# Designs tried in a protein design chat: VH-VL binders against Probable Rho-GTPase-activating protein 6 (rga6). Part 3

Target 1, 235 residues: Probable Rho-GTPase-activating protein 6 (rga6), of Schizosaccharomyces pombe (o43027r312to546)
Amino acid sequence: TNLCKFTFPTPECAPPSLLLPHIFAQCVHFLSLNALHVPGIFRISGSGPVIKAITEYFYSPPHFWLDETSEIFKRIGFPSYIDIAAVLKRYIMLLPGGLFTHKDILNLLVPLYVDSSRVKVPIDIRNEMAALCFSQIDSYVRFSILCSLLALLHQIATRTQELENGMENTKDSTLMKPEALGIIFGPLLLGNSSTDLSKSCPSGNVNDLMRFETEKARVEAKIVEGLIIHWPEVL

## First folded at step 4 (VH-VL)

Design k26 (from g8a with heavy chain S100D, light chain L96Y; framework fv_gevokizumab)
Fold by ESMFold2-Fast, scan of step 4:
Structure k26 (fold): chain C 235 residues (1-235), chain A 123 residues (1-123), chain B 107 residues (1-107)
Amino acid sequence: as target 1 above (235 residues)
Amino acid sequence: QVQLQESGPGLVKPSQTLSLTCSFSGFSLSTSGVGVGWIRQPSGKGLEWLAHIYWDDDKSYNPSLKSRLTISKDTSKNQVSLKITSVTAADTAVYFCARDLTYWDYSGDFDYWGQGTLVTVSS
Amino acid sequence: DIQMTQSTSSLSASVGDRVTITCRASQSISSYLSWYQQKPGKAVKLLIYAASSLQSGVPSRFSGSGSGTDYTLTISSLQQEDFATYFCQQYDSYPYTFGQGTKLEIK
């Protein structure tokens, strides 16, 4: 695993110095500069052979940052936005232990980003509590992956909003909104959090378990949606 | 199987206290994330949420009726009770109890309901 | 309080029809909405929660959709057993509030 120092292309969207796996840094850098307005980004599956070719291209560092003149695009065609996004997504999927360190991360983030009839968190406290959750990540590399990812997703969501604000009817838009990105990245970022078996199945039947799993997925999606929308406030 | 069943006096006089009991099976209020609520329906009208109570004894009341409502639980008997003080004809309704399953501090979905008990306030 | 309005108090339909019931909130409820079915003499049944999630054991002909303030319950092919009163409920804010109900009646 080769690590590199990384500066997010829009400096105000991420902490000033990050440490990322080389392949992840290349994908984030390229997508941040070139792919904020691609319909279905991260939702549409890439081509297996193309994903493999991109992954192999990044295997032999050091490489210069990707641009339209990069050698890989002579082989796979330019731009392979969907495939580069798939490489990034796959990297996160294969991380052992996930990105958040705290085992009760869902309990900490729900009051901040998911409406609850039982808990109300003031806006100013929300940002401080979110920052505290991030500060508890025990690996600087995992912290850097999370920060650079949320910076990228925030930029994609912002660009989608800008473009859709100019449209008369947004119902047919396939650009990625925070809600759609939350559905994709919720399970990836939060799915490995610990669960209480007794809480998931109070009646001991499959109906409670199915509801638990559906609510877990929804809550994970809403948390990531909120993190994407409010990311600059957490920094 | 989750089941809830209401019991009440059927008839109560104006100005008296109405006491209702919800008996349930298939779950326990000692289990984290579980609650029971009360909803009523006056004849020819819609549903009105009254109150609910959770496993940790946290209670919520409809603000319109809060001064007249008291909700309590007896975990050992699998029962939740609701008291309404100073009843009037406006309290004539079918009263339901229902389970409120709370994950990650999110609540308000009533997934299983009792059949309802009619209470008439009349002299 | 959040006011929930169902645009039709009663609706006549025939078996096999596609039926749509609408519910509008006085302010955004962020998909914190449930749909219930009420039949005389039977317990109220949860059909849909979180605007679009089908409760376990509910037939797949029932579906929910919507966002913000506007929500819809759809029955794709009405069955005899579906003649009932349907209620929406928001649980975004206290107090929880219900729509006035839409009664499905035989045409």
Scores: ipSAE 0.390, ipTM 0.687, lowest interface PAE 2.7, mean pLDDT 85

Design k27 (from g8a with heavy chain D105E; framework fv_gevokizumab)
Fold by ESMFold2-Fast, scan of step 4:
Structure k27 (fold): chain C 235 residues (1-235), chain A 123 residues (1-123), chain B 107 residues (1-107)
Amino acid sequence: as target 1 above (235 residues)
Amino acid sequence: QVQLQESGPGLVKPSQTLSLTCSFSGFSLSTSGVGVGWIRQPSGKGLEWLAHIYWDDDKSYNPSLKSRLTISKDTSKNQVSLKITSVTAADTAVYFCARSLTYWEYSGDFDYWGQGTLVTVSS
Amino acid sequence: DIQMTQSTSSLSASVGDRVTITCRASQSISSYLSWYQQKPGKAVKLLIYAASSLQSGVPSRFSGSGSGTDYTLTISSLQQEDFATYFCQQYDSYPLTFGQGTKLEIK
């Protein structure tokens, strides 16, 4: 994997001196500068051939950051925001071992971001505990991927809020809110956490096991939604 | 097979303590992830959650009523009890107990309910 | 506290009708919502959990949908035994809160 030193375009949104795979860095950089207002970003499927072309373009790292004048856009057309978002998402999906290294990460994050949790954590402690969970990531590259991703998702959510505050009817908006982003990235970021179904399910009933999977997905979505909303407070 | 049944005094005087008992079968409060909650319904109004007790004896209370509520369990008898102190006419309601399954330390829905017991607070 | 509003307190319908009952939360509840059926003299029954998941043993004519703040319970072909009061409940945030109920009555 070709790594590069990376500074998030809005430096206050991420820790300094991140270390990212070049393809991930290119995607985050481009989307942060150009794609915060794209309806359905990360939700809408990209084009397979276009995703392949973008991936191959970054296979040998380019000398310059991706922008509208880049060679790739002469082949696939500008803006291709959806497809670049798909490349970023696929990179995370294929990452071996996931992003959080603690086996019980789900149990640690539930009390912080799921308000109906039996364990009640004050807001000040919540931010400190979240930061501690991030510090447990034993790979600086995985830590950098997670930080830059959450910075990007927070920017998208913030831009959506700004634009919707100017709209007379928000019901027609297809811009991405933290809730929608949490649904997409919850399973992606947390799906490989604590998987002992017999230990987590109170009943051995097959219907309760199906219910367990549904509730797991919702909890993962809620955690990522909270991380997106409160990201600046975790930094 | 899961069944819950409430029992209460029917009538209780203002300022006294209301004591309710939930007796159940088909599950045990010694089973990890299992809890029992109390919900009430005043005449002509909606449902109001009061309190939970869980297998590990952890307790959760509705903040609006917390100072007046005490929930307890007797695992060996398959019973959960709720006490409400200093009752007033506003506490007149049908009281239900219901089973709650907990996933990842959150409270969920109530999958089995008792039929309810009416409590009237009157002099 | 999250306020749950069922704007219709009663609905009149006939057997065979498609019936929709609505529930609105005062803030987003991320699909942490259940639907219950209450009949006089019988135990309250869980129908739907997680906004759209059918509880085991519940007839397939019942379905749930919605996201964010707006949720619906649909009965695709009303049966005689479906005349009851229906409640929504959020479990996104403590304290747990319920809607006021919608009573489904014979037309």
Scores: ipSAE 0.284, ipTM 0.672, lowest interface PAE 3.7, mean pLDDT 84

Design k28 (from g8a with heavy chain D105G, light chain A50Y; framework fv_gevokizumab)
Fold by ESMFold2-Fast, scan of step 4:
Structure k28 (fold): chain C 235 residues (1-235), chain A 123 residues (1-123), chain B 107 residues (1-107)
Amino acid sequence: as target 1 above (235 residues)
Amino acid sequence: QVQLQESGPGLVKPSQTLSLTCSFSGFSLSTSGVGVGWIRQPSGKGLEWLAHIYWDDDKSYNPSLKSRLTISKDTSKNQVSLKITSVTAADTAVYFCARSLTYWGYSGDFDYWGQGTLVTVSS
Amino acid sequence: DIQMTQSTSSLSASVGDRVTITCRASQSISSYLSWYQQKPGKAVKLLIYYASSLQSGVPSRFSGSGSGTDYTLTISSLQQEDFATYFCQQYDSYPLTFGQGTKLEIK
């Protein structure tokens, strides 16, 4: 729908001159400046009516960058970080097709980021192969969505690590690590990779189909976890 | 449905080669993503993974035993074989074969197991 | 190699009890963990795969949870047929490794 030129708030964290849908740009910009340390970000579902209100607000042009004084927050209340994150996530869920255009994207990315892969790729080749996968995305808008999202998720993961290094070693933190973000975004970013179930299911029975889908979800999560961790190497 | 059954010699003398066969039904090793592994258990002890073979004839071995192990398959007979050379009393164990599924090249877990076959190494 | 530690080698319980069995990996295994049940003279049975996914045909009283290095198997209301030895196994990396086993015994 409405596209805009976008510069990630910390310019070194993303390629220059991205082109994003306005609603996606607003969410990424706001969250990157305000919400890197929010417990449960992207995991907590948010409020349906609030998500709808924010979505409608962003579809009504013209709008300036969202900040703490924005008019929408007088109507829906503040803070709304969880709800803005939910708007971003919902936008990705509703995209027709996937962000990667290659039919075989899982097979290309598994050797790079899945430690249990039978095929291992040396680290110097990993960065080249990841860059190649990104370069094959047919749509500059989809490329821009992916780059800005991974920049945001990397920033969140980095903030979580900084805070955990300053705290007692407790596993009760609800701040989002790459593993948790991978679980959320794996299916969203890679779920439409067009795997052929008839060739991937050995017996065709329901148990093998369930195991195939479970493994697919796990490798998707691990790939996105790896992309988040190694994002600076892909840049 | 899926079934696996081990067969072995029962008794083997030290320094000899132990040969084990796994016969299975309900799936084929000609199907992408399918593998069969061998696991053993000495009396009163835990489980130890030995080797794995995949549909494409790719093989993995436990590094601690790799020099003594050979895994092979006969897809037409629905069989997987394991050979262990130069056996000692330490190789006395119940030997299991089990199916695994590996769609994207990870090692996988074992969803169906045989009943196990006891092998005793003694003179 | 990834070491899998089940800190309790044996555990006594009564029918109807809630039982938890723990398993710790020496490094993160990203939920590539399965739980197995072994009874004398029976084939080993897969209960849980990918840390929390229930194998088809396994009673719903069995559940798995955990992430990173720490995992648990829970039996919500112990039945007579559940007295067995339970093993965890990681499949994040080769070689595949198992815990030492936890034998669940009648109290």
Scores: ipSAE 0.349, ipTM 0.654, lowest interface PAE 2.3, mean pLDDT 84

Design k29 (from g8a with heavy chain D105S, light chain S31D; framework fv_gevokizumab)
Fold by ESMFold2-Fast, scan of step 4:
Structure k29 (fold): chain C 235 residues (1-235), chain A 123 residues (1-123), chain B 107 residues (1-107)
Amino acid sequence: as target 1 above (235 residues)
Amino acid sequence: QVQLQESGPGLVKPSQTLSLTCSFSGFSLSTSGVGVGWIRQPSGKGLEWLAHIYWDDDKSYNPSLKSRLTISKDTSKNQVSLKITSVTAADTAVYFCARSLTYWSYSGDFDYWGQGTLVTVSS
Amino acid sequence: DIQMTQSTSSLSASVGDRVTITCRASQSISDYLSWYQQKPGKAVKLLIYAASSLQSGVPSRFSGSGSGTDYTLTISSLQQEDFATYFCQQYDSYPLTFGQGTKLEIK
């Protein structure tokens, strides 16, 4: 409910004037500055009681929201980076209506980021088509949430690549790559794009529904992976 | 419930056109997401994908054979047909048809298969 | 074209054994991989799709794993009915391609 003007800590990574819910702004800001190199970030579950405490703080009377991030987290008991990431994910999970407001968003984005797509779009117009999809988000707050999130995920992926390029063996790395982030955020960002599964699932039986959901999850993951990788080009 | 059955000539002479029919039940090719593909297997060898047709009449063909292949459907009869022109001994194989469920992708896995029909090319 | 390689063309095993069949793609296929079972006189049967998802009606002793280019089908406790030829297939890129098959034979 409480909105604030937001500038992403690395200004070139996001549009210059965003409008975010205070809880989301504080989590993005803190993680961008402090948590780009955390193994398993967004994948590892946080502490339920700590997540609840952070959430309750931001839904408390407005005077508490005037505190700087450091003071807020002191009051809550110094949550881990994993806990703060979990609060950010939970905020997105609980958003009514999701982030992309267009009902056909999957059909629009699949040709841009899924190589096996039956609909072919020339690679040289991919960024223009993606930008058009973002322009169709009919809520500036949802647009701002999506832009700031993709900026953060792009930073994490870039930092992972930098660190892994210095490693002798990357097989044991639990740092988050675009593919892993896409698996996590694909369903969260795109899962609400289709509201009538009976028209998309041919027979309506449980096996066909599972197959539909499996392919849907994979194309969602591929789209978000692509958006993370190519985020600077979409800006 | 879902069943597919191939039918073909059994024997075809070199240079002729091979015509195969896949008859199915338990699903309709008018339903979004449904496709039917053709796969063949020469004796003692591996599987080779040939062609695919989708509910929206979109078609895909193996590039190595595309010039010789034509896939079509008759939705009202629950049938998919494949024609292969200018056959040679190399086209001797068991021919399978199989269902796929692919909503965004050009092709996918095949969840139900026919029993296969043997086609021998010889004079 | 993506080449699918099953390094073992035949494998001998006994009932009760844990059997592993491997499949390698010439490039990453992002888990777009299926496993099929082929028995003489029977329709080809889908066992696993999306690298690790068990097809409905397939016994739980079958499992799939792997990522990127390397994939594995595992049968945890081999039954008499499992002696068959097993094929992997990628559906990440066109044309669709299959492995050459691994024939599982009684020891």
Scores: ipSAE 0.437, ipTM 0.697, lowest interface PAE 1.9, mean pLDDT 85

Design k30 (from g8a with heavy chain D105P; framework fv_gevokizumab)
Fold by ESMFold2-Fast, scan of step 4:
Formats: sequence, C-alpha cells, structure tokens
Structure k30 (fold): chain C 235 residues (1-235), chain A 123 residues (1-123), chain B 107 residues (1-107)
Amino acid sequence: as target 1 above (235 residues)
Amino acid sequence: QVQLQESGPGLVKPSQTLSLTCSFSGFSLSTSGVGVGWIRQPSGKGLEWLAHIYWDDDKSYNPSLKSRLTISKDTSKNQVSLKITSVTAADTAVYFCARSLTYWPYSGDFDYWGQGTLVTVSS
Amino acid sequence: DIQMTQSTSSLSASVGDRVTITCRASQSISSYLSWYQQKPGKAVKLLIYAASSLQSGVPSRFSGSGSGTDYTLTISSLQQEDFATYFCQQYDSYPLTFGQGTKLEIK
C-alpha cells in the first residue's frame, strides 16, 4: 500500500491533509474533477480488462495525477469514467477490516440517519454524534478514505440534484441520487461488521436469516444515504 | 408455528377505556429483533397503525392518538396489551396485533398477524 | 405524515391474468415498503417486504418492484386463491402508513 498526502479537489468538502492509498487518491481526484454527472456511476460494473489495466498502471512507477493526457488513456481510451469508478469501488471491497472500526457502529449511526428509528436524535446532536463516530476510526488512512469517499459521493448527489432541478422532465435520469449511492455503498462501508446474524435471528432458520440480511442491507443503505446528504454538516 | 390472538370486550361505552390483549406463541419478546404492533381497521376502511413495542421495552405510538394510547408487555406471559382512553364511535374497528422482525433498529413491517377482534363503541 | 395512495380501489381480473397493483408515496420512501394480502375471515398475510423481497412461503408468482415514490405489486399468473384485498405500507418514517387497499375481484 503506497500512501500519499491528499487534498480533495474542492478543499472545503473534506478535512485538510488526508492520507490515502495512491490508487484510491488517483480515482477520487479524477472522478471529483471529471465524473460528477455520469449516468450509472458506481452502479455499472465496467470492463474487467480495462479495470485490470488501470489497476496495474497505478502499481507501476510513480505517476502524476490522472488526466486526459495520461499514458493509460492512450491504451484504454478516454474518459473511462465507469471503469475508474469500478477500480475505486473494488479497492473498498478488498480493504481488510472495513472503514468504521467501532464494534457498535450500526447502533451509533442508526438513530442519526434512520427516520423510522425507535430513537430520534435532534439535528444538532446528530452532527455532533456523527463527528464522534468518525473520530472513533482508529486508522487515519481509513478515516481519510471514508472522508474523501463521502465528499465525492456528496458532490455526485449534489450535481445530480442541480441537473434535475434545471429540467422539467428528469424522472428518466440514470444519474445517481443519495438513495442509489447508499444502496451501493451501504454494504461496502458497514457490511464488514462482525455482526453475528444467526444470534440476532429469532428462529435461526435460513429464511429468517435472509430476512435479517435484507433488513441489515436496508439499514446500512439508509445510513450511507444520510451520511451522503448531510456530509457538509459533519465536517 | 407463530400465532397471535387478540382479545377484547366486544362492546364498550363512549368515554370509557378500551383494553385489548394480544396473546402469542412461537416466539418471545425477550428475543433481540422482535416486536409486536397494533393495527386497526374500521368496517369497509383501510388499516391504521396504532402502537408498537419492542424486545427492549421501547415503545412507539401514532402521534394522532398518542395521548390516548398505552402499550405494555408481559414477557413471561407472552402478552402485549393496548389501552385506549376516552373512546368514541370513531374507535369502532377490528383490532389486530402483529409481529415484526427487526434486524435493528426497526423495520415496521409485520410478518404474522392475529385474526383480529371486533370492538364496537356504542351507548 | 407520508400518504400512501393506491390508484385503483378495485380491479377485475380472470384466472391466468397478469395483474399489477400500484402504490405511490407522497415523498420518497427509499424502498421501505411492504405488500399485504387480506382475505375475508383470514389473517392478514405479508407478501413482499423491502419493496422487492419475497416473504418465505409466498408463491413466486408474486413480485414487487419500484423505487423512490412509485411501487408495484405484480401477480404473474392469477390463481383463484389470489382474489383478495392488497395493501401497501411504508416504514421509512413514523407514523407507519398504509395505502387504502386494492380489491381484486373476479371478472
């Protein structure tokens, strides 16, 4: 894992002086500058050979920030936005130990972002509690990954809303909203918890376990949706 | 094997307190992720959620009726009770209790329902 | 409160038909929606939860779809036992709210 100092392209959208794995930094930087309005971003899987080529490119000798003139685009073609997004997503999927390190992270985040939660938290307390949850991440690299990712996802969601507000008929848009991004990133950010699903299931049978898995994914998606929407308030 | 059965007075006079009991089997309210809710249906009308109680004794109420509702549980007897104060003809309905499964914190859908008990508010 | 609207209060259909029942929320409910079946004299039955997940024991001819504010329940090949009233319910936000119901009747 090669680390680099990182400043998010819109500096006010993330904490200063982040520390990111080089491949992750390259993807976030490029997508933040070039790919906020790409239909199906992160939902579409991309091309396996192209994803492999991009990944190998970043593991070769040091490179400048990825842009239209970069050597890789002579081989795979510009812009490859979907494929770069897929590289970023796969990096998170393969990250050992996940991003939130607190064992009770779901219990802490649910009251903040799930409206149907049995415990409702006032908005000013929500921002403070969310900041505390982020401060519990014991790895500055994992903290930096999460902050830069949420900054990117918030920018994508904001751009989608801006474009939809400018058009009369936008219901057919495949641009990514917080709900859709939450569905994709909820399990990736929160699903690696050591939750013993069989012990929390009333009957312990496979059908009830599937029910609990579906409900867990739903809660995780809602939490990440909320984090995306309210990211500027947590900063 | 999950079963729920409602019981109530059948007839109740206006201004009195309506007391309903849900008796269940095949699960326990001491089990994490389990809750029981109350839903009612006036004749020929739709379903209206009233209240919910969870395994940890947390409670939720419909805001429109909250001042009149009290939900409680007796885990050792496998029973959940609902009380509605100051009843009127508008409270005439079939009352259902139903089980919810929640991964955490709350899903709000109901996977097993009782048969319902009719309550008529009449002088 | 989130209002749940089922555009049709009654539908007539024949055995073997493909039937679609619609449900619209007054605001986005993020797929936190369940579908129920109610038959006269029988307990209400959960069919679909989380907009598209089939409840254990429910026949595969039932399916759910939708996102945001618009949701549908589909019965791919209607059977005699499917004539009932169908309700949608949101659980995105308190208070929990139901649609007014769609009664499926024999043609």
Scores: ipSAE 0.079, ipTM 0.603, lowest interface PAE 6.2, mean pLDDT 83

Design k31 (from g8a with heavy chain S32Y D105T; framework fv_gevokizumab)
Fold by ESMFold2-Fast, scan of step 4:
Structure k31 (fold): chain C 235 residues (1-235), chain A 123 residues (1-123), chain B 107 residues (1-107)
Amino acid sequence: as target 1 above (235 residues)
Amino acid sequence: QVQLQESGPGLVKPSQTLSLTCSFSGFSLSTYGVGVGWIRQPSGKGLEWLAHIYWDDDKSYNPSLKSRLTISKDTSKNQVSLKITSVTAADTAVYFCARSLTYWTYSGDFDYWGQGTLVTVSS
Amino acid sequence: DIQMTQSTSSLSASVGDRVTITCRASQSISSYLSWYQQKPGKAVKLLIYAASSLQSGVPSRFSGSGSGTDYTLTISSLQQEDFATYFCQQYDSYPLTFGQGTKLEIK
C-alpha cells in the first residue's frame, strides 16, 4: 500500500500530478510505453502464477521501477504484457467501492454516450457533464486511477485505429477497439453504481431482472466506450 | 401471465383516421421500466416499428410516420392506443402491440406480443 | 436509419439439421440485436436478446452470435416446431429496425 506521484508518459493525455498506488503506476507506465499494440490486451486472461509473481514483486522490497530490463522478467519471461495488464485489471476489481462515487452515475452518463438514450443532451454540455461527473469522485487516488486508466485505454484505441487503417483485412485484427474495451471495463468502472434495478423490475422475477441487468451492462459498456473515444475532450 | 390483445376496425377507408387499442394484463404501465410499442407487418413483408409509450408517459415515434401518429395510454384501464391519420393502401397491415423493458434507452427488445389485428385500407 | 439485411428470404432444411440464419447491419450495432420467431396464427416470440442471451423458456438448441455488423442465429438440431419465419432487430439506434425475415421451410 504505497502512493506515489505520477505523470502519465504523454502528459497531455491526463491531468498533471496524479497520485497512484505504486503497483498501478508502474503497470500503467510500462503498458503505455510498451504495450499499445498487443492483440487481446485486457481481454485475454493472464497466467495465475505469473500475475502472483508480478504482484509479489511490487510488494517485496526493494522494487522501484518496471522496465524491459527488470529482474522480474528474467524470472517469468519477457514480454509479459498480458499478465501486467491482468495485474492492473485485478487491482481495479479488488478496489472497495469502485471508482465513481456519485450514487446516480449511470443516469448522468447514459445521455452523454448512449445514442438510444431517451434523454438528449447537446454535445458541448456532454463534455462539461462528463467533467462534472469526474469532479464528483471524492478520492484523489480513485480520480487518479480513473484518469490514468482512461488515458491508457484511449492510447490503445488510438494505436489500434492507426494500425487497422493500414490493414487490408481488419476482420483478422485482434487489437482492442473502444467497443471491446468498453465491454471489459464498463462493469469494472460503473458496476458498483447504486442504481436500484429491483425498483425497475416490473414482475420481480429473475427473468425480468436478468433483462435489466443486460441493459445495465450494455449502457455501462457504451459509456466507457464513449469515454475512451472522447477522453481528450473531457480533460 | 403477461398477455396483450389488439383491437381495431377490420376495414378503414382511405383518408380516414385508424384507431387501434391494445389491452393488456399481467403488468402495469405505471411500473418503472415498462413500455408498450406498436409494430406493423404488411402482407408478405417485414416488421416495422411505429411508436412507443413508457411508464412515465414519454413517447417515441418512427420518424418516417411521426406526423401521422399519436400514441396514448390509460393506465387505470391497462390500455394503450395508437391513432394513424390520413390512411392509404400502404397502411394495410397486421398491427401488433408488444411489451418492452428498458430504463435508460428507447425500447430494446419486445418480450411479449399480442396476436395482431388485421387492418385493410379500402373503399 | 440502420438497415438490417437477412441475406436469404427462405431456407429449406430437414429435422435434425444445423441451421444458420444471418443478419447484417448497415453500421455497427454493438451486439444490441434480438431474434424473433413468428409462426402463422401465433404471437411473435423473443428468442435471443443482446445478440447472444437466450430468453427464458427458449430451448437451448437456439443460440446467437456475432458482433459489429454481422450476426447469426443458429439452431443446432432442427425440430419440427422450429419451421417458422425468423427476424432480427437492432436496438442500438433510433428508430428501431427489423430485418426482412428468413422463412425456414421443410425440405
Scores: ipSAE 0.456, ipTM 0.701, lowest interface PAE 1.8, mean pLDDT 84

Design k32 (from g8a with heavy chain Y106F; framework fv_gevokizumab)
Fold by ESMFold2-Fast, scan of step 4:
Structure k32 (fold): chain C 235 residues (1-235), chain A 123 residues (1-123), chain B 107 residues (1-107)
Amino acid sequence: as target 1 above (235 residues)
Amino acid sequence: QVQLQESGPGLVKPSQTLSLTCSFSGFSLSTSGVGVGWIRQPSGKGLEWLAHIYWDDDKSYNPSLKSRLTISKDTSKNQVSLKITSVTAADTAVYFCARSLTYWDFSGDFDYWGQGTLVTVSS
Amino acid sequence: DIQMTQSTSSLSASVGDRVTITCRASQSISSYLSWYQQKPGKAVKLLIYAASSLQSGVPSRFSGSGSGTDYTLTISSLQQEDFATYFCQQYDSYPLTFGQGTKLEIK
């Protein structure tokens, strides 16, 4: 994969000197500058042929940073925010080995972001413990993917809050809040954890297994929701 | 088949210690992720969570009652016990024990409950 | 502490009615909510977990919905055996807290 040095467009929102796959960097860069306000971003699937065209564009050398004048938009149409978000999401889905390889990652993060956890971590220690968990990622590329993604998702959530605070009625808003983003990215970021099912599911019967799967998805979503909300404190 | 059954004294005098036992079958507290909690209900009022014990002998208590509560287990007998010290008329309630499944160190809801045992605090 | 409010302590209905029971949290609980059914002399029964997931063995006429602070339990076509008291419970934060209960009575 072509790697590039990356500076998040809003430098204070991410660690300096990230190292990203070029396709991932292009998507994060473009969405951060152009797509923080798009209803249903990351939730809507996008168009298969358009996603393929964008993916092939990024794998063809040489490239400059994607912007609204880029040639690809003459063919697929501009703006294609949903489709570019879908390319980013698919990259994470297909990433070999996942982002968290520590077998106990859920056990480490639950006390920080799930308030009903029996292990209580004071707020002032939470950020240090979260940063420690990130330091356990042995791949700098995977670390960089997580940091740049969380920076983007935090920007989207912040923009959603700003726009909704200006609305007279928010019931019909389809802008993406941290809870909704957590539902989408929880399984993608944490679902690859090597949780021992026999230790986490108290019995092997069908009812307990169904509850286990429901609660696993919920816990993953809650962790990512918390990481999005508190991202500036983790930095 | 999961079943829980509470037993208690029925009547306790003010200032004494109330002792309750929960006997269960169909699951074991030696199994990772399994816990048992105690919930009470005063007549005509809502449910109040009291305490929880986990498979690894870790314990959680309602902060409002923590100084008066002691929860313990006997895994070999499939029993969980709760003691409440210095009882008053306010402790008159139906006491329930219930199974809770814990995922990644968080307590959830209660999926199976006992029938409850009435405890009256009266002289 | 998170306070759970069931504003209706009692409601009357007839067999065949669509019944809705409401529960409001004092702060967002992110769908960490369960619904229970209590009948005199019987064990309390879990109906719904995670705000909308039906517990195994519970009839399909029961459903849960809601998000944030507002949640509802719906019985689409009330049966004779459904006359009971219904409680909501949050498990987003300690201590675990329950609503006051809504008693469903024959009209």
Scores: ipSAE 0.257, ipTM 0.670, lowest interface PAE 4.2, mean pLDDT 84

